# Ledger of designs, part 9: VHH binders against o67189

Target 1, 350 residues: o67189
Amino acid sequence: METTIFQFQKTFFTKPPKERVFVLHGEEQYLIRTFLSKLKEKYGENYTVLWGDEISEEEFYTALSETSIFGGSKEKAVVIYNFGDFLKKLGRKKKEKERLIKVLRNVKSNYVFIVYDAKLQKQELSSEPLKSVASFGGIVVANRLSKERIKQLVLKKFKEKGINVENDALEYLLQLTGYNLMELKLEVEKLIDYASEKKILTLDEVKRVAFSVSENVNVFEFVDLLLLKDYEKALKVLDSLISFGIHPLQIMKILSSYALKLYTLKRLEEKGEDLNKAMESVGIKNNFLKMKFKSYLKANSKEDLKNLILSLQRIDAFSKLYFQDTVQLLRDFLTSRLEREVVKNTSHGG

## First folded at step 21 (VHH)

Design f3
Fold by ESMFold2, fold request of step 22:
Structure f3 (fold): chain B 350 residues (1-350), chain A 122 residues (1-122)
Amino acid sequence: as target 1 above (350 residues)
Amino acid sequence: QVQLQESGGGLVQPGGSLRLSCAASGFTFRSYEMSWVRQAPGEGREWVSYITDSGGDTYYAKSVKGRFTIARDNVKNTLYLLMDSLKSDDTAVYYCAREEFDWEFTSYWDHWGQGTQVTVSS
């Protein structure tokens, strides 16, 4: 079966299909996240997440099979991230791919969702094991929504709440967020609270209230708190991100990108480069993002940024080399930083 | 006022072909994804095919893949379903449906046509 995530939702939650294994992919990743959130609500304790880069081959197959020989077990939803990394562990061995396909074909009691963080090309979908999954299971695509449809969604939400949004305010919001659904949802809900009494939302008010750095607004809230050294709040936001299904390596990727950009900006300032031009040279062109990066530069020395980069590299390496939990390593890093700030404040009156 | 009107149904023999049309008005047709949905006697509604707003991507139910083709003309505001190699179990009322979703991205069909009957019999 090949279908869209919207069509799949219509059937899966009302009259589920006979197929048991599904591949989820697409350009509109937030739609996959919302589907998985609904799946988690339906299955509760029977919702299981597997990380293909973290589990052994045998752990993977055990999680897909029935373990209760002497009794029935409740239907589970098994969600698999980083399936490509798991496939690397199997290598190019035809027998191991055949075993994997056989196991996936024989899933009878659970649902298995193989989640990709990008849109797969037709050539990738025609390669094993995905070619076989298309036959005995399903391929579910989350297509990019057009800018006009996203605009209509946002406008409908404001109208639903009785808020009259000026056209230029709406256009500004859409451009600011880059039509990113996750960022738009967060900012629109914030703007609704802001405008709850007056029921009018002007361009100047949107400029004052809304801000965004990318399509990963929740991850950027975490990055913002970490870079401004609010480690206690950063820990709370980290837990929220993991519960919403954000892969920890995506968090690490964004944080590392910001740390590297900030380190580069420090070096360019030392060479006499104008800060605004330097920011544009590393891809920071939005004026509101420039203001945030200026705050990060004030809060972090060049040595702070070097140490952060090294810490992130170690966390990534330990996650893969020693099979340690990436989230726990990041928590340990934040906790250590928080403890140092507490000691510093109590010892120095700061 | 959103309006969808299907046409092109009829009686055909097994192995035959039909072309269904859906005239759309009262909304910006080119901005909406569209589906064909069918309902056989005594059955619930069954999704048949889906097309993106641009027409760049198409999707089909397993039961019709390889036999049916969905297409759209965004200048004429018309949705099409080319049905080939028809079988008796394709007998149903066929509906043109506009795709919609709410703020939580729960999807649904918010507008339907009145349908066109397709009957495949020997």
Scores: ipSAE 0.590, ipTM 0.827, lowest interface PAE 1.5, mean pLDDT 84
Fold by OpenDDE, fold request of step 22:
Structure f3 (fold): chain B 350 residues (1-350), chain A 122 residues (1-122)
Amino acid sequence: as target 1 above (350 residues)
Amino acid sequence: QVQLQESGGGLVQPGGSLRLSCAASGFTFRSYEMSWVRQAPGEGREWVSYITDSGGDTYYAKSVKGRFTIARDNVKNTLYLLMDSLKSDDTAVYYCAREEFDWEFTSYWDHWGQGTQVTVSS
C-alpha cells in the first residue's frame, strides 16, 4: 500500500494495520520525525532503533527475529535508519536480497519502520527490496505541506493562544523560516512565549524576537555548539531537537562522525599534513564545512576530541546495552562539560 | 459554518459504477486536503481515498485502488469519488471528510457530512 504519513498516522494509532513493515520517506522529514516521536511514546521500552550503517548482517537479522527467548513477547516497534547503507553492505547478490526480503516478509508480531531521510525516487521504490516491501507492507510518504496550509496552521496556533498576529508579521515569519516546519514551530513557540501578556504581535516584534533562522536549527546546530564548547546553548538545542522528535541516537551518530573526522584531522596535522588536503581526505570538501571544521579544530585539542569520542562511545554503549535514556546521558555529558568549562574559566580569570 | 453534503449514492449491481459528490461550503475548500471515508453496518469508519489541496496527489485504500478515483473541483468547491467495478463489500455510507491536523501534526477528520448510502447488491 501507498499512503501519506497523515493517513498512516490515523490508521496506525486507531486500528493497527495488518501489514508489519513500512517504509517512511518523503520531502518533509519533520512529519516523519513527529510520527516517530508519537510512536516512541506509544511503545516506550519496546521502541527499538537500528542503524543500518552500524549493524552487521547477523545482528540485523537477529534484531528482526521475533524469537523471544523470554515468553510473552510484547509487540515492538523497530525503526531502521540508514537502510540504504545496510543494503550496500549486503552487496548486489540476489540471494542476499532475497534473504532480506524473506526476513522482512516474515515479520508478524512486530512493526518495522524503515526510515529514509529523503524522498525516494520511483526507481528506488521499484527496485528490490523496496518493491517487495511495497507488496507485503506499506510505503508511507511525507509530502510537503502547501504554504497556505502552513500559514493556516500557524494562525490557528496563535489563535488558540489568544494572540493576534499582524498579516505582515506572519508573512515575515513564514518567509524567514522558509516554511520549514521545525523552524517555524520553534519560532512560533518563542513568539507565543514572548506574547504571553500581549494579544497582538507586530512586525517589529517578530523581527526582534525571531532569531535569524540559521538554516541549521538541525542536528548540525547542536553539533556545532557542542564542538565549539557552547554547552549551555547545546543543552537548549538538544531539548528542542528531542521535543521535535529527533532521535538522540541520530544526534549521536552525526556527532560521532564529526568527532572521528576531527580526531583524524588532528592526527594528520601532527604528521605535518596540509590541513586542506587532510580535510578533503576525510570527505570534507565543501568550503563552508572546511571553515567549520577549522573552527572545531581550533576549539578542541587532540585530547578533547579523544575524550569526546570515548564519551560518545560510552553513551552509545549505555543506551544500547543497558537501555539507559540516551537523552539523559547526553544531558549529563553536556552538563559535565559545562561545569568543567566554567571551572577553567574561573581559574584563568582569577 | 463548515458544511459538507454528500450525494450520488444509490443501489447498484455488482460491477456497476457510481459517482459521488460532496458539496463544500463555509470554508476555503481549496486550502484543505479531503478524504472519502465509509462505514459499513457494524463496522468502523474506513478510510477510502485522499486528495491533496491542489488535487495533485491522490491516495487510495488497498481495497479500492484501481477501482475508485478521487477528484476535486476547487472552483466549484466539490469533491468527487468515481466508483467503478463496485463490489458487495463496497456497501456502506460514504462520507466526505475534511482533513485536519493539530500543532503536533496529529491528523484527524474535523468535519463530514450526513453521508450518502451506497448499496451494491445483486
Scores: ipSAE 0.786, ipTM 0.902, lowest interface PAE 0.6, mean pLDDT 88

